# Miniprotein binders against Pentatricopeptide repeat-containing protein At3g56030, mitochondrial: the designs that were tried, part 6

Target 1, 310 residues: Pentatricopeptide repeat-containing protein At3g56030, mitochondrial, of Arabidopsis thaliana (Mouse-ear cress) (q9ly43)
Amino acid sequence: STVNPNPTASPGRRTCVEFDNLIFKAGSSGDFEAVRRLLNSRVVNACFNTTATFKFLTNTDSYSSSLEDLRRILPQTDAGYTRKHSYETLIARLCKLGRIDDALVLINDMAIGEFGLSTCVFHPILNTLTKKNRIEEAWRVVELMRSHAIPVDVTSYNYFLTSHCYDGDVAEASRVLRKMEEEEEGVMSPDTRTYDALVLGACKSGRVEAAMAILRRMEEEGLSVLYATHAHVIGEMVESGYYALSVEFVMAYAGKDKRLDEENLGSLASKLIKRKRFKEAKMVLKEMSVRGLRMGDALREFHEKNVLQS
Below, E stands for the ipSAE of ESMFold2; O stands for the ipSAE of OpenDDE; V2 stands for 0.75 times the mean of E and O plus 0.25 times the DockQ between their complexes.

## First folded at step 2 (miniprotein)

Design m2 (from Q0 with E5R E9L E12L K16W K28L E35F K38E K39R E42L)
Fold by ESMFold2-Fast, scan of step 2:
Formats: C-alpha cells, sequence, structure tokens
Structure m2 (fold): chain B 310 residues (1-310), chain A 96 residues (1-96)
C-alpha cells in the first residue's frame, strides 16, 4: 500500500480518501459485502489501498467478528492486484494492532489460496516483531519465508539490524551482517537503510567518530544519505557536547538539498537553543537566513529577537 | 556482484574497527576485524585467485593478532594492526 495522495485521480473520479471513508463507514456498520465491492472498484477508479483502508478494524470487542468477516470476503475480491493488495494492506493493519498470530493466519490463507504471496507481505511482521525485540519469533518468520521459497531480502535483514543497533548492540548487528553475506549472490547488498542502521548503532553506543566514518563510507559508495542518518549524527553530537563539531558537520553537508538543509540546520539550531548554546545557535540561524532557508515559528521568533535585532 | 559487495563491506568494517580502537573499544573493534577477515576469505573463494587466497590468509593472521592485542588492552598495537589490515584491503581493491 501507498500513503501518497492519488496523483492520477481526475475531478470526476473518487479519490483514495473518499474510498477509505466509504470503506470505514461500511466496515463500521458490518456491511462487508459493501467493503468487498469498494475494494474491487478502487483499481477501476485509479485508486489504491492506504494505511487508512482497514482503520475500522480496531482492538475492540468487535475485532474477532470483523476479522472473520474480512477473511470471508477477501477471497471473493477480484483476482490479481486487488486481492493481493487487500491481503497485504490488512496484514499491515493487523501488525500495527499487534495481532501477529492473525497476520500469520492471513499469510497461510494467501499461500493455500495461491493469492500471490511475496516478500513484501512478511515485511510488516518482521518490522513489528523486531521493534518489540521478539527476535526468536522474527527468525521463525524468516524460516516461514524460506519454506514458501520466498527470498529473504535486504529489507528483511535491515529490520534485524535496526533492532540490534537501536539497542546499541553492535556485536549482534555484526552477526546479522554476516548472515546477510551468507545469502546467495545478488540478493544481499548493503543499501542506504543498512548503513542508516549501522550509524544509529554507533550513535546509540556513544561512538560519534565511528558513526561519522560509516557516513563517509556511505558517501564514497555513492549511496544517498537519508535525512534520518544525518539526524542520528546531529543528535548524538549535541548529546555528547560536540557543539562546534555539530555546526561544522551541518555546514559541510549544506548546499546540496534545500529541504535537508532546512531540516538539519533547523533541528540543530533548536537543540543548541535548548542547551543554551546561543553562540553556536546564532551562527546556524545566520547561515539559514543567508541561504534563504525556512525557519519554523519558534526559530523565526528567536532569530528576530536575538540575531536580527542584536 | 557478490565479490564487490564483500570487498566494500570488508573495507568499511576495518575503517570502523580502527576508529573504535582509537576510542578504546577494543572488544568491538576485534569483532569487526574478525568479520572483515571472514569477508576476505569468502571473496578469495569466489575468485579462486591464489593471490586473493594469500591476502585472505594474511588478513586472518592479522585479525588474530588484533584480537590478542585487544584482549591485552594494547590500543597502540590494535591501531597499528588495523592500519595494516586496511593496507591489505586496498591491495585487494586495486586488483579489481
Amino acid sequence: as target 1 above (310 residues)
Amino acid sequence: SKAERLLKLMELLIKWAIELAKEGDLELAAELVKFAAERMKLFAELTGDPEDKKLAEEMEKLAEEFEKAAKEGDVEKAIELGEKLLELAKKVVERL
């Protein structure tokens, strides 16, 4: 599923938001035949399921009956994209609700019915289990993927890396990297998110220089650096008292992406102000002004009182 | 390719291990160096090149010495060994 607005919707066609609202109303009222018809008609109207499509399904007293009704109508949706995508979207919703066992039941339904089971169906399950530090269960899901001849991809391993790195457990993260490299040729190449997880781990462990070395290597590899990766480094520099270094870091990366610059300089200025590092904060705000970068309301007010009126 | 992926990971791990050693985190540095040496061994197996095999054996020996220095808390020796490992990694990259 996608959370983006439908850019191809014409003025006469129903939007994804309108379909989500209709499905919410139908599902909330127990009209699952209407839900089935609405899911079928989405593709015809150039629409797609979103994170809001199954929001009527909640952890209330009606959860079990609603899930059973969904399991009944989903096999009756149009074969191909509609059915596959509806199962994928529901599995993601179940994972968000913490209903992992029910998500696994739906995977079994997809496998038995031959409804296009693929790698992406397992992603929200692995993501949820690793975030909850239920690592043994997450590895059992990897075994389930293999039993269905579904390739374990970089994204799947990145969930394990992110979990261990978030805990500052670089040793376990290194073991996951080793498992990735034991995979067959072409499927396990470290990507932008792999490096982001490693940078996060270094930062959580208080190793700023290691995080910077990983970031520099990522750039040498020609990989695009995520906003999150910069945020990890900036946050750790400020937490560790490397104020001058944080300014130098942000300035060194400025001038390539205006939105990244606004995020990096704005976030740094805010953090420095909270730490009462006004000299460094003023330097950052002056640079934002010189570069024509947008400031949020609080930073604009501080800038007017302390930099422009000084 | 898998071979190029192994080399990139190997070089990254060695660079990170050197920085960790400089910060005094010898235990993690030794683990990363060991992991890097394993990647080089796999690379040598993929290429079947006798020179790559020789370089992998040299890296494995240096990784063992690094682990010993780390256990002894010898930061200076660990950094020196890490730099030797990085030099070997550069030789492998230059052969591509």
Scores: ipSAE 0.000, ipTM 0.341, lowest interface PAE 12.5, mean pLDDT 79

Design m3 (from Q0 with K54E E58F K61L E65L A69L K77R K84W K91L)
Fold by ESMFold2-Fast, scan of step 2:
Structure m3 (fold): chain B 310 residues (1-310), chain A 96 residues (1-96)
Amino acid sequence: as target 1 above (310 residues)
Amino acid sequence: SKAEELLKEMEELIKKAIELAKEGDLEKAAELVKEAAKKMKEFAELTGDPEDKELAEFMELLAELFEKLAKEGDVERAIELGEWLLELAKLVVERL
């Protein structure tokens, strides 16, 4: 999509959209000296690389290789995080295009040039490979990280964990957790996304009690619970016939976030109605009314007919 | 731990700075951003992690840019920069 420059931007300063448009024009016309200058000036103008910065780079091969030109100019950009961020953005773009081998070449360039190669640079590659179920290649990338003395963090392991949990492969998910436990210094601690993946895996395996135990542990550790994590648990409780428990669950977590409450109680009421669990559905709708939570049209109509008229 | 406390304080300072910038109080927002960058430096010193060191140096640069935007009264860009600072803070929290 083409986006016009921000009309309310400060006089004399360029916006991120303006920089992206200028870089697109320069890159498309083969003016890589202009690309280098624009990348250097972004930080000074409080503008940073976006998903559109290297949009001129596509899967269409041409006589003049845009990637080769970028590999020549990137080392000439301002040292430090600015250069590192430009490499990160280009690597992410290559990953989106499925050009994993090209992304790995850039990582090697960063290592040789000492341009701030770090764990974050590998995240887009691991994310892309695990989402495409190219797990063996993803583990080879982990070995590449180790060969450069780059620490493998929770986020990196979470990509593997999420992939296996999404497939319901509890055995492989357990194997990933063991690798996390084997990390040096014991620094590897599960985060919100680790627990979300585990809850998803427990739900996909039909283990509602395990999912609830994981959620309680997450809360005990003071971790933020995602809306998606609640949705996994509620969906599986209803699918597995734990209707009364699902009502108790949404009631127990109500009162902290109005948006979450509307989503949790509304979704649960809809699922219970679909399964003809009218007693439980009425309890949820009554609680929504008491708490002043918004109902969608279908729930409001059901509530008027079956709860308010009863 | 002290490391976790510094990260929590840093994240809360950045969130508060974004709120103040949205209210137009850019001068106070800039003060909080500088304090957040200072806590990131202390955190990097405690961990000894080269990534944390580089990120702390970059956050200091961003705090200087935030101050310049605040002096110019550029609310929109200050908010944008503050939100990016919050994303950088999340990278550190994820490593813990």
Scores: ipSAE 0.000, ipTM 0.238, lowest interface PAE 16.7, mean pLDDT 77

Design m5 (from Q0 with K8L E11L K15F K22E E83Y E87L K90F E94R)
Fold by ESMFold2-Fast, scan of step 2:
Structure m5 (fold): chain B 310 residues (1-310), chain A 96 residues (1-96)
Amino acid sequence: as target 1 above (310 residues)
Amino acid sequence: SKAEELLLEMLELIFKAIELAEEGDLEKAAELVKEAAKKMKEFAELTGDPEDKKLAEEMEKLAEEFEKAAKEGDVEKAIELGYKLLLLAFKVVRRL
């Protein structure tokens, strides 16, 4: 699926930076008619809104002035992609600033104006609320989605799952999983991020065996394991004293991605050296050498003195 | 699962036995190796897999050789056998 509205015109990152700078100057000076014109013209010039587009909007500006000006000009931007994308970008910026109520006002504006409200508009809001442990408010946002017939997707549920798993709240995490399984409109299947959250929960509760079982299930379902998931498991194994298992884990997953291997084996070797587990560390460093993996300066010096000279 | 717990306990016991052997504490090392072989046997009985049973028998044989080396005070042979036990343990874990 092509997400670029003009696939034959490659967007220049330099041109997008130039548009962001012009919009920043216009917005900072209160020239919102210039902001409207720039938002319309950037698509024609094969350049799109970035995370920096609305950076002139901050928590330290007048509480309602700049936002009210934006609410006035956004409906006047070109219909279709330009208008929809501008609302989405501004909502994401407000969420980054923690201005959730303001983001909800914009969602209401999109709904009233029929400007193409969709699931992805709600992701930054759910992410911010769940990260701040404002769970009841996050579920009210889910109800708002349902009231507008907006589908609640795996990504939306993953925000709740990650929050509960981070807190070690297995009961609430299980309830979220049950809700995902009970979705009837379209088959909702756990994805890589869902299993990453579960592995995080197992690690936070000190259950390395459970974390390993979850990883095995991910592989049986044909899902790739994220670097973050590997890091969670390696960290927990070392912290819990399962040194031999940590070596086997990194060896079992080696050979698929050279960068991931360098990070996994390098991180493990460093952690084992700090714990004075020199036998396991030497095994990892020997394997790094055999596979031609790059070592950081500290590991290379240790390897030269203690493995290559042995 | 209980099967995974038995494997993890077995693997840690083998690493501790190698460490003790390198320190010259062969008597304690031999006790840990014997315990590791027992956990592998329990694992094989739990899975019912003929290959796991074969690997448990191989580990038991290596544990007997380790005990003999320990009684003879042969530190070098005990360490060598410890690493053979570790390799066998990794073969079992990879079958998970």
Scores: ipSAE 0.000, ipTM 0.120, lowest interface PAE 20.1, mean pLDDT 76

Design n1 (from Q0 with E5L E9F E12L K16I E23R K28R E35Y K39L E42Y)
Fold by ESMFold2-Fast, scan of step 2:
Structure n1 (fold): chain B 310 residues (1-310), chain A 96 residues (1-96)
Amino acid sequence: as target 1 above (310 residues)
Amino acid sequence: SKAELLLKFMELLIKIAIELAKRGDLERAAELVKYAAKLMKYFAELTGDPEDKKLAEEMEKLAEEFEKAAKEGDVEKAIELGEKLLELAKKVVERL
């Protein structure tokens, strides 16, 4: 562990936390002119809005008045980066609070004010609506995007794909894939997250073999496999009782990324121990030891007691 | 290599099929075995190796026998055929 003589833990990160704290205090006290000044000065100090920037806005009696004040000051922030990202950050906060209608009002404000409405503004709304299974409303948001000539990107479609796959609705997932392929502005190729959603759907449907086929397809396309994608497959193999196969899966992917290996083997060993599959768990822990992979405290204690002492 | 990954997934599919057969899900097991045989055929076409082609033909024959056993509800025979398919898959992987 090395500390500098004059420690600065990521200057940009500390300054961003400082700005978030100042904005929280200003917003909580109703000083929205201070909020406006802080949003402007933050950019000058090379800091960016975070998920905590508008955290003072909560579902309380002051919500409506605070939102009205924010709607008043945001058009007065510096044009370009500051204004665009402040609207994007607030829309994301409103979505987290479940205030979808208010988020749509802010999008309308951006459109009327010509504040650089873009695809990214719609992502939190689509994400929230699809996660809440409000699919018809989500498609109406897609129609709103098209009415403003905003391109519907892979990320937007991935929200629909993930939602349908999570529910095991293969027919609707296939329809979404077809819509992606039919995009007017160009051939929209599936990306790593598109395949991750398909793997998740296959696993949720109990179809480990389909998940394996999708992973093979990703590798043939030269795509990097996400850590989350491995987690879906490992979890489903264990849930379905394919213990030996889960070990073989993890071993087949081992040796290329130490952090992925630690996550995959560690997670698998923990799941196997919980299922009382001690033979397979010991094999995984032995391999972790041989490869020099780091174990969490619980796994290390189990390994010392049960594998090293047989 | 891409060829090595195809063989590894083919092997895993056969192992899953054997587990499905042991659980009495012969119809799904037969589907996986047929898919594994198709992957082996693609591999043989990529290598152009006469021995790989012969192995692919043998796997196709075993996959057809597996499907017949599955339709007849013969779990024991399906598992035996699956184990023979797995042995062929391992021989192909070992030749890499």
Scores: ipSAE 0.000, ipTM 0.268, lowest interface PAE 11.8, mean pLDDT 78

Design n2 (from Q0 with E5R E9L K16Y K28L E35F K39I E42Y L46R)
Fold by ESMFold2-Fast, scan of step 2:
Structure n2 (fold): chain B 310 residues (1-310), chain A 96 residues (1-96)
Amino acid sequence: as target 1 above (310 residues)
Amino acid sequence: SKAERLLKLMEELIKYAIELAKEGDLELAAELVKFAAKIMKYFAERTGDPEDKKLAEEMEKLAEEFEKAAKEGDVEKAIELGEKLLELAKKVVERL
């Protein structure tokens, strides 16, 4: 053990990384009183818990003992944001480790102790269960939320949408959307991730026209389209042999975000060249040149020899 | 099968468009029914069936009428046209 482990005795500001490193050292050595003090002092330095804050907690022989110690000290952290955020961060870590039952125990601890249980606490559990295709258990968690009068938000439903859409199960995704529309508290408006999941589902099902319709709606709603969403559509168009349509798509969405344009047109040009679709590839490269978009070395060489010189 | 999945998507898009029209969101509804009609056209081209081609042409015409109703802000007419599109979609699915 260290003789002077208390970093709060030092007036210097610490970064989130520095706090995570100190907590890692304290937790690894079993000094949970130091962990408690570090969690309390983090807020003073305008630092927040990260995915690395409880990284010392792993699926090893010390797991159960460390979790018991954390459950003992967390109620003793400063009330309000510090305590709530520490529970949220630990629950996320437990979910990452596959310890869903332990995460649910912590949620119960928060409910009994009145430690600010909220929708965000349930997000990592729903995310993990839906990713593991444990859909029945995920819906039971939604019922647990309702039993505590915790609102089920768009983000919670997006986890179900993403899971079903990834599997190409548009029918189940449609059921989730209908369930969102039936929620009683306020109007539950689809966000960027909702539309991303729908586009992914349309693409996984080979439904390029539907994906385009959804993507255009995102733009009309003023929602930011994720780079991943464009990549899904472009990839599916090329895989399905919709080469002309893929060119039309990237051209139609060009001119709004230079970085996105570089990704979209560059990726498409590369994929078209690999498939020997040189006519379409040359059209994309010409457009990149006209718009002043950056090309990678391979595309620049191809463009110089096959578009600029010939 | 891929054909069944495409036709089910077409039906789902039309159902969703009808709900959007009921909420007054005619612009997105019109876009979705137009794409449903394109899916049917693609399917008809793949089957080569004259009946499928006829259904695709009927759906395309109704989608154009839906778009006109949407531009005019005619919610009642858009819903009526959407219901007709849904009936055609069900008729196509029944032929699988």
Scores: ipSAE 0.000, ipTM 0.130, lowest interface PAE 15.2, mean pLDDT 75

Design n3 (from Q0 with K54L E58W K61E E65L A69R E72R K84Y K91F; at its last look DockQ between E and O 0.27; V2 from the best seeds 0.00; counts 0 for: pae E 16.8 > 1.5)
Fold by ESMFold2, look of step 3:
Order: C-alpha cells, then sequence, then structure tokens
Structure n3 (fold): chain B 310 residues (1-310), chain A 96 residues (1-96)
C-alpha cells in the first residue's frame, strides 16, 4: 500500500512521464503483457493515467490489431480503480482519434464484464459527438446509457447545452433544459455550469436581455453567479455599446465577494478606458475606491490622474 | 422641473422601500419599488433619451425581481436589490 519513490530523481513529474514513456515503448513493440503490468504498477506508485498513456494507439493499419490486444489485457488489470481508469483513458483516446464505434465496443466490454460502467465513462463520447455537431448520435448514446440503467448527469447535459449555446441555438438549449427538469427517474437541477453555458450562448448571439433573464433565473434557483458568467455579460454589454448599463449591471451584483468585485469592476473599468468611455470608467473606479477594492497598476495610474487629481 | 420632480419621487420611494424591507414589510416594499420604476419610465419618456429608456426597462426588470424575492420572503436578497436600485437612482440623478 506504501509507495517508495525513486530517491535519485523527481518522483512525481518524472515518474508519471516515465510510466507513460514505458507504456509507449511496450505498446509500440507489441509487449502488451508489459503494458498490463505498467498500468497496474503506476497506480500503486500514485501515478494515474494521462492523455499520453495510450498514445502508441494511432489511426494506422495496425490500429485494429493494437486495439484487440488492449481488449485482451484490460480485463486482466487490477480490479477497481485501475481497470476502470484504464478503460476510461482508452475510450477517451479512441474518441480523440475519431473512433466512436470502437469506444462503444469498449462500453459493451465493460458492461458484459461488469467492470464498473458508470456515467463518467460516457462523457468523452458525448463530448466528442456534441463538438462534432452529431447531436442525434449523442442522444442515441444517452438512450444507450438509459438501457444500462446509467443515470444521465448534469455534465452529460452540459455537453449538449454548450454545443447549442456555442452555435447560438437558444431554442435547442431550452429544449435540453426542459428535458433536465422533466426527468422523472432523477431529480436534476441545473448547476452553475449549466447556466454559464446558457449565458455564453446568449452572449454569442448578442442578446443582452436574454443573458439578464438567464441570470435572473439563476437567482430564483438560489445559484451563485460566477465571475466567468459576469465577465461574459459585462463583455457583451461593452461590445454592444451599452456602457452605462454595463456599470449598472456590475453594481447590481456587487457586494457578495470582495475578490470577485475587484475582478469584475477592474475588468469593466479597463474595457471602458480602452473604449474611451472615461465618464463611465471614472464611476467604476470611484466605486472601487469607496468599497476599498484593489486596483491593478494601470487602473491605479488612471485613477490617480483622472479621479483624484480632477 | 417635471423631470426633476419624477427623479426625486423615485429616489424617495426606493428609500422608503428599503426601510420597509428591513422591517419585514416586503409586500409594501415591493409596491413602492414598482412605483419607483414607473416614475423612471415617465422620466425616460420626458427626456426621450434612448439610454434613459434602457435604464427604465432595466429598473422595471429589477422591480419584478424584487417582487419575486418579496414573495419568497428573501429579506436579505430583497434589501440587497433595494440598495442597488437606490444606487441606480442616484446614478440617473447624477447624469442630469
Amino acid sequence: as target 1 above (310 residues)
Amino acid sequence: SKAEELLKEMEELIKKAIELAKEGDLEKAAELVKEAAKKMKEFAELTGDPEDKLLAEWMEELAELFEKRAKRGDVEKAIELGEYLLELAKFVVERL
């Protein structure tokens, strides 16, 4: 259970890279028994699989042969976390290579072998399909999850929401939200990442009023508004020329977290200065000063020259 | 003169709404906030300034949110929103 790091070298960073290099060498030479051993021993040494672990697997003619060898040895890895994470890592690699059907074969292998099939194993498949705008296939994967009694989680729905919001398809994003709310087999509430994705979509579409409505819905659900969410709305207001409104928006949500207020007001002031909106910038800097908020060097210089000396 | 009267009335309504919210009289506070938003809308129509119209619509939205918080009994959140509404009113006054 105790791990004794190599005392000659940097244990953490070098050890993880060393395991990945050893697996690459073993896999490239066809020594899959060594691959199996290294997958087991790296976990014992607190070195978890990385995006490089199965890098020897490529889209060459030998791709199918190497995959079949991996399909033989993965069931023989140590049960529990080691085997689950090996499958998850390999499935993610196959998705990165565009081999969705092969990833689904591994899903079936895990189901038949009872190797701990769970929601997170499906995440790279859903992510890849939604990013490639293969939405119908992604929903069929959701149906596959349900056929195995695997719960669909908020992260899974967020892949759909992010894809729709990136394209500015607010109607489809709303449909996904309704599915989340109407799911009888699990009580599911949107989380902050869900609403952040919707705000992103509204901002990408230039819909300031929609972004505000979404933020109002977050408040009704009792969710905190994140810095990233505020930054997107502030940015859209400034990009759309709503300079005075951007000041009012930031002030509406200020006062909850001093560090977030420093970031939001500072960011807004910088944007207003870049746009030569000095009246609005002075108001923001005055409010930062009144609230005792820290300023970056450029803002402090502007404040001293234009607010304190005026 | 009329425009200045509307802004004074709006600011006073918001101040009274905050006092009522602190005393727990959230329903009366919400009514006063709605009246303040109405005064802002009247002001925006007098000035004809597109920016004032946008601020009036924003205040109307905030008034609806204040009423929702009042119905849920969210006293701290309602007071927080009332204090923002007061700063918005002062911002409009300072722009004159």
Scores: ipSAE 0.000, ipTM 0.128, lowest interface PAE 16.8, mean pLDDT 77
Fold by OpenDDE base, look of step 3:
Structure n3 (fold): chain B 310 residues (1-310), chain A 96 residues (1-96)
Amino acid sequence: as target 1 above (310 residues)
Amino acid sequence: SKAEELLKEMEELIKKAIELAKEGDLEKAAELVKEAAKKMKEFAELTGDPEDKLLAEWMEELAELFEKRAKRGDVEKAIELGEYLLELAKFVVERL
């Protein structure tokens, strides 16, 4: 999430949007000296680059010339953060355009020029490749990182995990986890996103037991489970016919957040009703009532007719 | 049947655990909940049902959570958990 820090623009400071517009005009007109000056001025004014900064670079006839001009001027930006940040932003833009090879060229420029190549520079590339299911190429990028003595971080691995989990490939997800564990001791610990991905993968593969095991591990590690993760587990349990287990699951996690409980129990009740599992649905609705949880209109009607009148 | 007996025993253990928790004997309550989870495991082994197996595993985890609550002296939370476990036990019995 590129949080566009809306700097409380003191009267007189250019906003990030204003800089992006000026850079767009300069880049579109071919005034790359102006682009260079604006990139420098932007950082001095504490206006970080955005995903829109290089929006003038498009997959058009001017692409190659504009990229060449950018490659020429970026090394001429102010050393340190300005230059590094400009490269990172441009690499992200290239990734957005599907120009991965050109992004790798810029990485090479950074390496040769010693412009502060770091792990985060590779994130857009890894994200793009893994989202496109170009997994082998993404691993080659990881090897490239290693060749430059750049540490591979959890975020990098999470791109692979997310991709495999999205496909329901738990085996490959597990392989990635193993690779994370094989990294130098103490450098890499799975984070919440790691586990979320794994739970998703387990659910998509129909492996409820594996999903539950991962959740247990998260709890042991003191990691909070994301809302989305609960939804996946509930969905898969019901889909797999584990109705009693699904009730147990939502009840076990109930009581921490009323809104989450309303969503989880309500969602489960609705799913159970759709599956004609009325006994289990009644249990869930009873619990919702006892806890004073808000029911949707359909659930309320069902509850009134089938639970309160019995 | 042996299966019915196990579930009945499980239910009774949970009931007793709730009573003990209400009396403030959380340690003994936790022991009974743990024993109830073992009965559920035996039941699951007897039925061979995959859902029962998963339920048994969850009950074990819930028993551990109960124990953690018991150690903290969280009587109210322990009772709530016990009551939930009892409802689940009743549900399993009714399915049979």
Scores: ipSAE 0.007, ipTM 0.200, lowest interface PAE 9.2, mean pLDDT 87
Fold by ESMFold2-Fast, scan of step 2:
Structure n3 (fold): chain B 310 residues (1-310), chain A 96 residues (1-96)
Amino acid sequence: as target 1 above (310 residues)
Amino acid sequence: SKAEELLKEMEELIKKAIELAKEGDLEKAAELVKEAAKKMKEFAELTGDPEDKLLAEWMEELAELFEKRAKRGDVEKAIELGEYLLELAKFVVERL
């Protein structure tokens, strides 16, 4: 699990972690005037809001007034990026808690107060709704963006695309792609995450050759390929019984990125062992050994018993 | 990884910008801060994480503010903002 980072401030200044701790104590005790002062004072210490800044906000019925207190004090924070960033951080926190209606109230507060509402405010909402398969509500949020003249970007559409591709819903994924094409030129250039979603969709549909063609196109366009994108392809090759092809695939990509190689060959070896494809698994483990790649405990044990002692 | 490369390039650009600002070269410092914000934007596009997208937006806003301060010749306020950007950059690198 992710723990809060320990950012370093210049010597003699309070750190972001120290401010988060002070805000947590103030918010937990209901001292919202202290919360307001602490949010303002962070900037002069070269500190900023983190994912832990509003951690005192929880799904606790016994203290439902905390959000209303925050709505009262946030407009009183220093104008400009201090206020804007505080709203954005709180909206992100509410989305993590699944409190979508509360996040929408804050968006309305930002719009009415002219506090710099932007596309990034909507990303955590769209991400949360699409992950929870609340697709109709997510499209209503897109309508809200348009009503505020906020551009719908590639990242916003990628959340929808990823959700439909994960479900193998080709019809809805195609519908999303058509909506992307209807946007202004220069806004809807596919990025690494767009192609990752499409590779995922091809894999969920059992279309290994299509997944490989998309990956190749991604590389030809000069886009970075995620480790996850390789994992989708490898997983589907094994699932579909293309064992020899999976070995060929990981070997063809080997030698460029040691960490990717450890992930690709290690994952493939584990999947081949689970499928009792021991001949192919031994070939992968031998290549890992030759290349000096790190093996996890289970693979190292299998390698010692079945490859090195044979 | 490409993600780690982008973040390290971003941090180094901000450090160089602060040094240039201290030497009085605010115009070049502002250019490097804009390049750093672009690297953060590329990183956020690569991750797709809403938190990274938010941090990239913050860096872009602060880079614009840095340019305004640089155009006014406000060395003291430009350096102050540069230091704030460096702490933000360090925070993003430590998250990785």
Scores: ipSAE 0.490, ipTM 0.791, lowest interface PAE 2.3, mean pLDDT 84
ESMFold2 (binder alone), look of step 3: mean pLDDT 85; pTM 0.840

Design p1 (from T1 with Q8E E12L K15L Q19M A23R R26E T31R Q38F K42L E45Y I49L)
Fold by ESMFold2-Fast, scan of step 2:
Structure p1 (fold): chain B 310 residues (1-310), chain A 83 residues (1-83)
Amino acid sequence: as target 1 above (310 residues)
Amino acid sequence: TPEDKIRELIELARLLIEMARERLDEGDYERARKLLDFAIELLKYALELAKSLGNEELIREIEKLLEEVEKLRQEIEEKISKE
């Protein structure tokens, strides 16, 4: 049978936010059978877990009890996407709470149960450890990945690379780049994130113009540039007092991606207003208006009072 | 100072040249080439800025680096052609 060309959505179909609210209520009340049913039914409504799904899990005296209940019900969720994604989401929540050992216990549960353990399950752990500068522990997690025959991917190495570049430690960043190339001979090449880390390193070293040159070259070569990369450059320009240059930068990159333009010009305008650089802020807001870009409430209010009224 | 900004571009180019040499020593000629291309672009931009300021000291320093980069580029191209 053919699928309807434009199927009518159910009036009672829940959103991801509504599922998160229901799971929060069930988890907070200790109704873990309801949590299990909600995790299963989410797929029917084309929803997925979010950062808020396990928000009821906190660092209180109830923490261990809730985690034990979750460990009991998760193996009972539907196999495949639902089960794997639920484990991944809970591991991410535990990492956010700083409970790395508990996250590793869940990884062991996945391995024993053969619940689809993969590289992406380790990403939140590596991300958290590298951001907290717990580098030795992060490398031990990489060894754990290898012990489970899980390939260490570019994303995993990029966490180490970003951490060292954020500290301005180019020597350590170079060691990580070398290690990345050794793991995947001829396959693991520098990607958008590798160049993002170099741009970040240039910015943290106060080399804003150099960061701009690298970014421009990436785009001219057709490499995808992350929104975060633009944010790094804009942030450093404003922090370092290059206000006029920051305006020129966002204008030069405008016109290709409406979403990126709204983020770049909106973020810049907000930062300039905070720094009381009203002349430059007005120029950015005027350009947003001319281009038909959406403004958040605060920027719209400022624009109406200070730009439209002259 | 504009002079300080030019010096920052030169230092980033030096870093990229160092990384390109490391890749060349490791046999990664394509990555070495890309890093070197970025260094060349930064040095050309720095040279344009130095010329606009009339700073002969910076012009000479950048031109010497470009000579060094050209020799490294020739070494990379020679290695690539021998594969």
Scores: ipSAE 0.000, ipTM 0.183, lowest interface PAE 16.6, mean pLDDT 76

